# VHH binders against FYVE, RhoGEF and PH domain-containing protein tag-77 (tag-77), part 2

Target 1, 198 residues: FYVE, RhoGEF and PH domain-containing protein tag-77 (tag-77), of Caenorhabditis elegans (x5lx76r375to572)
Amino acid sequence: KLHYAAVEFLKVQNNYVQYLKEMAVLYPEYMERFGKRVGRDLLASHNGHENVVLQIKKIMVQILPIHEMLLKEIDKVCSNWDSRYPNMSKTIGTFADFLKCCQPFLDNKADFLNKLLQLRNEDKEFDEATYMFETEVFKRGKKGAVIQQLDQVHQNFMRYKLLMLRYSEYLIDDCDEKEKAQEAIQKLENVTQAVNQK

## First folded at step 8 (VHH)

Design n04 (from m02 with A33Y)
Fold by ESMFold2, look of step 9:
Structure n04 (fold): chain B 198 residues (1-198), chain A 119 residues (1-119)
Amino acid sequence: as target 1 above (198 residues)
Amino acid sequence: DVQLVESGGGLVQPGGSLRLSCVASGFTFSDYYMGWVRQAPGKGLEWVSDIYSGGDTYYADSVKGRFAISRDNAKNTLYLQMNRLKPEDTAVYYCARGWYPLEDTFDYAGQGTQVTVSS
């Protein structure tokens, strides 16, 4: 049970890093390629402002390296796992303070949503390119729309807290690892409270 | 122990409306996304809608524009407002709790409430 709970951190973090790469790299590149094919710059400035896809990209590029490092550390913990000496709490606790790096995205989520919807309504080739990206490259199941995936950054904070709670449930009472787990949970609770109020 | 108790189902004519409620206990309701899943007679489970802790909502194409999901975190209650009901909406509707770490995953469901739409 404890090892399975630890592996869930790896699954969740891998999915999140993939999301960050999709928004930081794959979507802008797809829009550029589609644009060249049809003779239009789909990432051109809109209403006197930088295109919303590029605004999102800039934030994701700043967040991505931190989360790639966390993924690497989680993978190392899982690869070297020994249930007699569980050690995930230090890794999560160390990175908990860095999770606020997504604050600029959270502050602008509603604005990004509105700008994406507006651009899709006003620019039919942008809309078609986004649709093609969603169906042919992105492929995210029932919640596969790019707009729906803006929630991933918001939800990630809740995921770490719940993962730590489940992991802590399987730990032996009154041990060092459980105390570190409670410390990590408290850090995540503080971050989660700030995020949910946004 | 997690408990999800649905209510508000019943018999209604096509074009009518129902409001389903789900009272949650045994967990911190505001920490979880919640959803509705339904099972029509002789068919498998179909995802209907979910709502995230921050209030963002999502709908299956078959119900978008007709159903509205909402939550009251102070009352630990999830709602589904169902308008312009069709015979195809006939099903047992289950309140479900999301497992946040693996999106599109539900880890608990209630006993369900029957919704029947017929002339």
Scores: ipSAE 0.011, ipTM 0.356, lowest interface PAE 9.4, mean pLDDT 82
Fold by OpenDDE, look of step 8:
Structure n04 (fold): chain B 198 residues (1-198), chain A 119 residues (1-119)
Amino acid sequence: as target 1 above (198 residues)
Amino acid sequence: DVQLVESGGGLVQPGGSLRLSCVASGFTFSDYYMGWVRQAPGKGLEWVSDIYSGGDTYYADSVKGRFAISRDNAKNTLYLQMNRLKPEDTAVYYCARGWYPLEDTFDYAGQGTQVTVSS
């Protein structure tokens, strides 16, 4: 059970990194390619402002490397796993200090959502391209997946705490790792509270 | 132990309304994204709606504008307000705890509550 809990960190982080890549790289590139096919720039400025897709890209590009680094660290922990000496807590506890990198996105999330919705409503070709991306690349089979993807950042904040709570439940009482896990959980809680207060 | 207990289902006429509730226990409710799925007779599970821990809501096209998902974290309760009900809304509705949004994956679900829309 403890090993399972540890592996779950890897699954979650791998999944999340893929989500970030979709927004940082795949979606913008798809829109660019689509635009070329139809003979227009779908990422052109809109209403006198930079295209929202590019705004999102800029922020996602900043947070993606940090999360990729975490993925590597989690993978190392899992690859060298010894249930007699569990050691996930240090990695997660350290990473908690870097979660603030997501704050710029969270601060602007509502604005990004509004702009994206507006653009899809005002530009039918953009909407069509986005829909095709959602169905052909995201492969979620539904419209609105790109918008919903924007909520993954906040949700993943909560996942780290939840993962640590699960992990801690399988640790032996009074062991060193359990103490470290509690510290990491507290750190994540503090960060989450700070983010939610904005 | 994780528990999800649905209530509020019943028989209503077309155009009627129902409000489903789901009481959660055994986990920190406020930290999870939650959702509703339904299964009509002879059909597979259909996603209806979900709500993120941050409060953002999403709906299937079939229920947009008619259903409203909400949550009360203080009460560990998930809600589904269903308005303008149609016969095609007849199904067992399940409250579900989510882990991977957009992938329609849930790790726990309740026993379900029957909703029947008929004249």
Scores: ipSAE 0.547, ipTM 0.789, lowest interface PAE 1.0, mean pLDDT 92

Design n05 (from k02 with S56D G58Y)
Fold by ESMFold2, look of step 8:
Structure n05 (fold): chain B 198 residues (1-198), chain A 119 residues (1-119)
Amino acid sequence: as target 1 above (198 residues)
Amino acid sequence: DVQLVESGGGLVQPGGSLRLSCVASGFTFSDYAMGWVRQAPGKGLEWVSDIYWGGDTYYADSVKGRFAISRDNAKNTLYLQMNRLKPEDTAVYYCATGWYPLEDTFDYAGQGTQVTVSS
């Protein structure tokens, strides 16, 4: 069970890196291609400001390399895994403070949400293009999935604490790795409290 | 440790209503998005609904307009009000935290509560 709990970090980080790429690269590119088909620039400035999709992209591009680095380190831990010497806690603990790299996005999330909802309400072609992106990329036919994804940055932040709690549950009490797990959990708790004060 | 305990399932006729409850412990309930997923006999998991820490709600198209998700942070309890039930809603319903609809995964889920809709 300890190995399964450790592998969950790899699954979660892989999915999160893919999410960042979807929002930073795929969504803007899709909107450009759809716009060409309908003869419009769907990413043009809106209400005198840069389009919200491009604003989100700029922040996600800054977050992505940090999470690619964490993914690489988690992958190394899982690839060299030996349940006799579990060692995920140091990697998570070392990167805990870097996970706050999402703070600029979180500081602006409510504004991004408002602007995105407004644009979808006011521009039917933007709304249709976003819906088609949700359908084709997510393959779930779920209207509003892009809006739901704005919360995924916060969700991922919170998720590492839950993953560490589960991982720690399977460790032997009063061992070095358990102590390091407790330290990582405390660091994540401190970061989580700062994020949840929004 | 994290625990999620569902209740409120049962046998109901088509067109009827049920209210599911999920009591949470072992984490700060108000900090986390919560959700319901279901598994019909012989089928995989199907996402039903999410509610976020800010109160925003989302629904699968198959239940939109019929189901209502809510939470009571003071009681650490998640609810699902299910109205106009159909035989196709028959499933085991699981309460989950950390459910990410686009990843089709969750961090924790309960043991589930059976909902059966038949004549």
Scores: ipSAE 0.012, ipTM 0.382, lowest interface PAE 7.9, mean pLDDT 82
Fold by OpenDDE, look of step 9:
Structure n05 (fold): chain B 198 residues (1-198), chain A 119 residues (1-119)
Amino acid sequence: as target 1 above (198 residues)
Amino acid sequence: DVQLVESGGGLVQPGGSLRLSCVASGFTFSDYAMGWVRQAPGKGLEWVSDIYWGGDTYYADSVKGRFAISRDNAKNTLYLQMNRLKPEDTAVYYCATGWYPLEDTFDYAGQGTQVTVSS
């Protein structure tokens, strides 16, 4: 069960990185390609401001490498797994110190959502391109809408605490790993509370 | 322990309405996205709707325009207003934490409530 929980971290982190890549890389590139096909720059400034897709990209590319680094660390832990000496807690606890990198995104998420919705309402070609992305790449109905992906990034940010709580339940009381797990959980709680206070 | 308890299911005629409720306990309700999933007889689990922070709501195409999700954080309660119900809406409806599209799963779910739409 403990090994299963560890592997779950790996799966979750892989998917989280994918959510980030979709917004940092896949969506912007799709819009660029679509624009080229129709002879229009869909990522041009809108209402005198930088295109919201590019704003999102800029923030996502900053947090993506950190999450990719965590993915590598989790993979190492899982690849070298020893039930007698589990080692996930330290990895997650250390990573918790870097989760603040997500704060700029979380602070601006609502604004990004509003801007994206507004742009889709005001620019029908942009809306069509985004819809095509959702259907062809996201596979709408399964992965959902682009705006939902922003909320998925937020959700996965919050998920670490839950995962560690579950992981901790499989650990023996008073073992070193459990102590480290509790420390990690506390760090994650602190980060979560800091985000929610804004 | 995390608990999600659904209520409000039942038998209704096509075109009718139901309102589902879910009471959550054992975790900080307001910190998480919440949603509904359903399972029809002989079919797999299907995502229905999610509600995130700030009131952001999302719906499956099959229920869009007919269902409305809402939450009351003060009461740790999730709601699903279902209007213009169809026979194909017949399923067990589960209250769950927010759906993960890439994983096709959720972290926690309740035991479910039966919704039957039949003439």
Scores: ipSAE 0.779, ipTM 0.883, lowest interface PAE 0.7, mean pLDDT 93
Fold by OpenDDE, look of step 10:
Structure n05 (fold): chain B 198 residues (1-198), chain A 119 residues (1-119)
Amino acid sequence: as target 1 above (198 residues)
Amino acid sequence: DVQLVESGGGLVQPGGSLRLSCVASGFTFSDYAMGWVRQAPGKGLEWVSDIYWGGDTYYADSVKGRFAISRDNAKNTLYLQMNRLKPEDTAVYYCATGWYPLEDTFDYAGQGTQVTVSS
């Protein structure tokens, strides 16, 4: 069970990185390619403001490398896993200090959602391109999947605490790792509270 | 320990309505996206709806326009208003944390409540 919980971190982090890449790289590039095919710049400024897709890209590009670094660290921990000496807590606890890098995204998420919805409503070609992206790349075929992706980024940010709580439940009560896990959980709670107050 | 307890299920005729409730405990309810999933006889788990922060809601195509998800953070309660019910909606409905589409899973779910739509 403890080993399973450790491997769960790896799976979750892999998927989280994928969510970030989809918004940072895949979606913008798809829109650019689509625009070229139809002879229109779909990422052009809208209503005198920078295109929201590019605004999202700028923020995602900043947080993606940090999450990729965590993925590498989690992978190392799992690859060298010894159930007699569990050691995931240090990695997650250290990373908790870097989660603040997500604050700009979280602060602007609502605005991004609104802008995307507005742009899709006002520009039918942009809406179609986005729908095709959702169908071809996300394979979900559901309108609104891109905006849901932004919420998924937020959800995964909050998920670390849940993962650590589960991990802690499988640890022996008086072991050093359990104390470290509790410290990590507290750090994550502090970060979560700070984010939710804004 | 995390607990999710569903209620409000039952037998209803086609075209009828039900309102499901879910009371959460053991974690900070307001910090997490919440949702509903269902499992019909002989079928796998199907995502139904999620509600995120700020009131953002999402629905499966099969229930869009008929179901409405909401939450009361002060009461740690999740709701699902189900209108214009169809026999195809017959399933066990589970209260869950928000669905992860890429993983096709959730972190926690309740024991479920039976919803049967039959004439």
Scores: ipSAE 0.646, ipTM 0.828, lowest interface PAE 0.8, mean pLDDT 93
Fold by ESMFold2, look of step 10:
Structure n05 (fold): chain B 198 residues (1-198), chain A 119 residues (1-119)
Amino acid sequence: as target 1 above (198 residues)
Amino acid sequence: DVQLVESGGGLVQPGGSLRLSCVASGFTFSDYAMGWVRQAPGKGLEWVSDIYWGGDTYYADSVKGRFAISRDNAKNTLYLQMNRLKPEDTAVYYCATGWYPLEDTFDYAGQGTQVTVSS
């Protein structure tokens, strides 16, 4: 059970890194390629300001390397796994404070949503390209998925805490690793509260 | 390593048909958009067609109605059915994945397969 709980960290982190790549790399590149095919720059400045897709990219590019580093460390823990000496808690606890790197995205999420909705309403080619990305490239479902997925950054914090709680329940109650797990959970709670704002 | 291996090229008369295939490895094939790019002798790369994981397809105007792209995710294989071939279709055809800046439409391409229409 304990090994499988540890491996679940790897699966979840791998999926989140893929999401960050989709938003930071794949979406802007999709819009560039679609635009080239239809003879338009879909990422051109809008109303004298940088296109919202590029604004999102700039923030996601800062988040992505931190999560790739965490993925590397989680993979190392899982690859060297020995249930007699469980050791996931230190890795999660060490990275907990760095997860605040998402704050600039969250501070601007409402503005990004409004700008995306406006641009899709005003630019038919931008709207169609985004629709195609949502359904074919993003693999999240129907039209509107990019907008709905803006919450993925916030939702990711809830996953780490849940994963730590499950992992901790398979640990022996009086062991050093269980104490480290509770410390990591507390750090994650502190980050979640800072992100959610009082 | 990401690897793409094309096959199915050859010599064909104008009006003829060929089917190209591309076997992929080193990545989760079903998650990625795939495409075909070609290079005629002495020319730059020209985008031909792409297909996305949901099955939607797109074609360059020069091949629209004559070429059909498809994929088989169970075999990690991409296909290009080429019908009513013209001499101007003569090129090395590359299988590609990844979509990056306007001047480079892909990250990875195979070694290519030669298609020659009645030379």
Scores: ipSAE 0.000, ipTM 0.122, lowest interface PAE 16.8, mean pLDDT 80

## First folded at step 9 (VHH; from n05 with D1Q S7T V23A V37A A40V A60Q A68T N76S L78V R84S A109W)

Design p04
Fold by ESMFold2, look of step 12:
Structure p04 (fold): chain B 198 residues (1-198), chain A 119 residues (1-119)
Amino acid sequence: as target 1 above (198 residues)
Amino acid sequence: QVQLVETGGGLVQPGGSLRLSCAASGFTFSDYAMGWARQVPGKGLEWVSDIYWGGDTYYQDSVKGRFTISRDNAKSTVYLQMNSLKPEDTAVYYCATGWYPLEDTFDYWGQGTQVTVSS
């Protein structure tokens, strides 16, 4: 059960890195290409402000490298896994404080949502391009809408905490790894609490 | 084989209360997130509430403050306490589960229980 709990970190992080790439790279690129085909700049400023897609991209591009590093470290732990010497807690604990890098996105999520909805209502070609992106590129189970993906950053904090709690439950009591797991859980709870209070 | 069986539905007056139960089997219940969704006739499936294996709970805005989700790991059962029921709460309520709902959806669903709120 311990090894399967450790492997679930890899699955969760792979999915999250893919989400970040979809929002940081694929969506803006799709909007540019669609815009060229219809003779429009779909990412032009709206109501005197930078287009919301570009605002989201700027933040996601800063978040992505940190999570790519975490993915590589989790992959190393899983690839070298030996259940006699479990060692995921240090990796998660080391990265926990860096997960605050998503705070600028969370602080602006409601504004991004409102701007995106407004732009889709007011610009038919933007709306069509977003729908086509969702249909042609977002082929990840039940995910069908860009707006629904805005919640992934918050949900990812919950995932880390829950995964560490589950991993810790499978560890033998009174061992060094379990102590490190509790330390990592505490760091994740502190980050989650700070994020939720804002 | 994952099995989810909902009970506790029925007819209730507006302002009344019901408690739904979902008995789970075929998996280690304490390892799974549990949730409730509902289907209003003629509409799609609507998420209602989740509870994670660490005890954290989440609610849709329309039920927040009226519904309470809870779980009893010893009985492998999740509950939905529904208070101050309104006619718009009339639906078939489904219990659902997944080890970790990575795509904001659950992997397994029950057969549903009817809740009807009418005078």
Scores: ipSAE 0.000, ipTM 0.157, lowest interface PAE 13.3, mean pLDDT 79
Fold by OpenDDE, look of step 12:
Structure p04 (fold): chain B 198 residues (1-198), chain A 119 residues (1-119)
Amino acid sequence: as target 1 above (198 residues)
Amino acid sequence: QVQLVETGGGLVQPGGSLRLSCAASGFTFSDYAMGWARQVPGKGLEWVSDIYWGGDTYYQDSVKGRFTISRDNAKSTVYLQMNSLKPEDTAVYYCATGWYPLEDTFDYWGQGTQVTVSS
C-alpha cells in the first residue's frame, strides 16, 4: 500500500504536467495552426487586450518547468523506492516551497475563465477552433473542456495535501517518515492558506 | 482520516426527486472541488457532477438540466439535487473529491448511497 501510494505521486505528477502542457503549449499551438488555415489570427488581441490564451500561456510557461522538475524528483524516489525506508515526504515538502509559483495563475483563474467564455461567445471562429481542439486533441469530447482545464490545474495544485494525507496513513506510527510527512502536510497547508487569503 | 459519508438515497418513481448529501471530514473542505459519481452494477465509475471553489459547476450531459450540485463550506457538505429521475439514473452514488479526467478517478470517495428509480 505504501509503495502504491508512492507510485500514485508519480502518476499524478505525470498527469499534472500533461495538464500544464496542454494549456501552455498544445492549445496555443493548435489555435495558431487553425488560424493559419482559416487565414485569421485567432490569438490576436481582443477588445484591446492581449488574447486570454496567450495570457494563460505566459503563466503556464512559468509553472511548467517547476512541475517537470518535481516529476523528475518523484521519479527518482519511486525508482529507488525501499518500503523499509520510505522517503517521499522530503521531496514533497521541499516542493511545497515552490508552489508559490502557481499564485499568479490562481489569482487570475477566474478572470481567465471569464475571458475565455466571453471570447468564445463573441468570436465564432475562436469558439469553433477551441471546440475542435477539445474534441480532436483533448479527446474529452465536451464543450468547455478547456475552461474546465483551468480548474483542473487548480485541483492539482491542491491535490498534494490529499496525496500526502493518504501517504501518511500508510506509514507506521512514530516512524521518522511519518513525522516528515506531517511536516510536509503542514507546509502544504501553509501554502494553500496563504493562497486562499489573497 | 478523510471521510465522506453519503445520505439521501432511496427508491423513487420515475419523474421523482431525491436530494443527496455528503458530509466530509478529515480535510479542509473548502480547499477542494467536490463531486459526485455513480456506478451501475457491472459497470465502471461514472462521473456525474463537480463543483469547484468559486461555485463553478460541471455536469455529465445525461444529467444536465435535471441535477444540481451545491456545497456548504461551513457545514463541509456537498449536495446533489436530483430531479426528473429516470430508471437509467439507478446506481450507487458516491460523493468524491474532484474529478481528474486523465485519470478517470477521484482522490477520495465515500461508501455510496443507493438510488433506485423504478415504477
Scores: ipSAE 0.531, ipTM 0.794, lowest interface PAE 1.1, mean pLDDT 92

## First folded at step 10 (VHH)

Design q02 (from n05 with W99F Y100W)
Fold by ESMFold2, look of step 12:
Structure q02 (fold): chain B 198 residues (1-198), chain A 119 residues (1-119)
Amino acid sequence: as target 1 above (198 residues)
Amino acid sequence: DVQLVESGGGLVQPGGSLRLSCVASGFTFSDYAMGWVRQAPGKGLEWVSDIYWGGDTYYADSVKGRFAISRDNAKNTLYLQMNRLKPEDTAVYYCATGFWPLEDTFDYAGQGTQVTVSS
């Protein structure tokens, strides 16, 4: 159970890093390629402002390296896993303060949603290109639409606390790792309060 | 510890209605997406509906237009209003949280409440 709880961190983080790459890199690149094929700049400014796809890209490329490093550290913990010496809590606790990097996205999510909906309604070629991205590249299950996935940033941020709670439940009571797990949970709670105040 | 406790299941005739409730504890309910999954006898889990912290809702095609998900953050309670029930809706319904929208997985679920739709 403890090992499976630790591996869940790896699964969650790997999926999140892939999501960030898809939104930060693959989506803008797809829109550029599709645009060139149809003779249009699908990422051109809209209503006097930078295209929303590029605005999202700018924020996610700032977030991505932090999460790639966390993924590498989680992978090291899982690859060298020994249930006699569990050690995930320090890794999560060390990165907790850096998770605030998602705050600029959260502050702008409603605006991104509105702009994306507006572009898809007003620009048929943008809408078609986004649909093709969703179905051919993104391929994200029952909720494959880009718009529905914008909530993933907030949900993923909050999931680390749930993952730590689950991991802690499988630790032997009164051990050093369980104490470190509670410290990591407290750090995550403090970061969550700072993010939610905006 | 995290707990999710469902209630409100029962036996109803086709075309009837039920309202499921789920009381949550052990985490900050208002910060998390919540959802319902169900399991018919001998089948795997089927996603039913999600509601996010901002109030956005999503439904499986099989229940869209018939079911309504809602939440009361002051009471740490998730609801599922189920209308025009069909025999195919017969299942154990689980309240869940920690959904990853990119997969049909969740971190926590309750013990479930049975819904049976039969003449």
Scores: ipSAE 0.012, ipTM 0.439, lowest interface PAE 8.1, mean pLDDT 83
Fold by OpenDDE, look of step 12:
Structure q02 (fold): chain B 198 residues (1-198), chain A 119 residues (1-119)
Amino acid sequence: as target 1 above (198 residues)
Amino acid sequence: DVQLVESGGGLVQPGGSLRLSCVASGFTFSDYAMGWVRQAPGKGLEWVSDIYWGGDTYYADSVKGRFAISRDNAKNTLYLQMNRLKPEDTAVYYCATGFWPLEDTFDYAGQGTQVTVSS
């Protein structure tokens, strides 16, 4: 159903914003608190470099507001939804122009993963803290690991096109929204291809 | 239209092996993470494995060390090598674009392929 597809955007975006917050806020704060308990700064520089958790935080802090804005827009669209006049495409299409904000994260994702793994390997207290975070917050076994979370953020970046494809399937052929949906899909495709070509 | 078509399921004895395949169409396969989920009789959907960009793979604890996920982007195909199968692995296995644990759902999934492990 078309309305269901529209509402799914809202659900997905809510979850995505939560994912970003987990990496931008919850994980760093957890590490800080854990460090205090054990009498160490777990977010201190490592091997002369800024702690990778803080590096990730810096990037996520930049991405999060944009995605929160999108969440508000999607919520507005869903709250005022009229199936006779579907209008999600404009919001998503416009947002496609801002997806480039995720580029710094995507470009550095592999490096972040490696740094996290290295840090966990070299610092047992850091590893333990991260494990506890995964267990208590991520509910390890279901949501997964911090490193997997980074990949999930990337997956969500790519998810918009799929959502739009499904959305478009429920639109009436030759309607104005169908055309706009196709345009949005194309924009998303262009952006995702550009990112993945690196 | 996005399509995912699973194959390779069947009946196998405990300790046996199966290799599942999933052919994807309707989207740029290489741009997206792919995964497998399964649903056993009377149970909910369970995440099995994902493969992301750069070849990063993740597995549920229940299958770690026994299953191996891989992909061939040139063939738009996702694979799941299942070794040392157990009766508790009996389920319908679905190829998916991604499992979302918070939602207990996925973006797209195929019709599934039945895997039965029994003596």
Scores: ipSAE 0.023, ipTM 0.437, lowest interface PAE 3.7, mean pLDDT 88

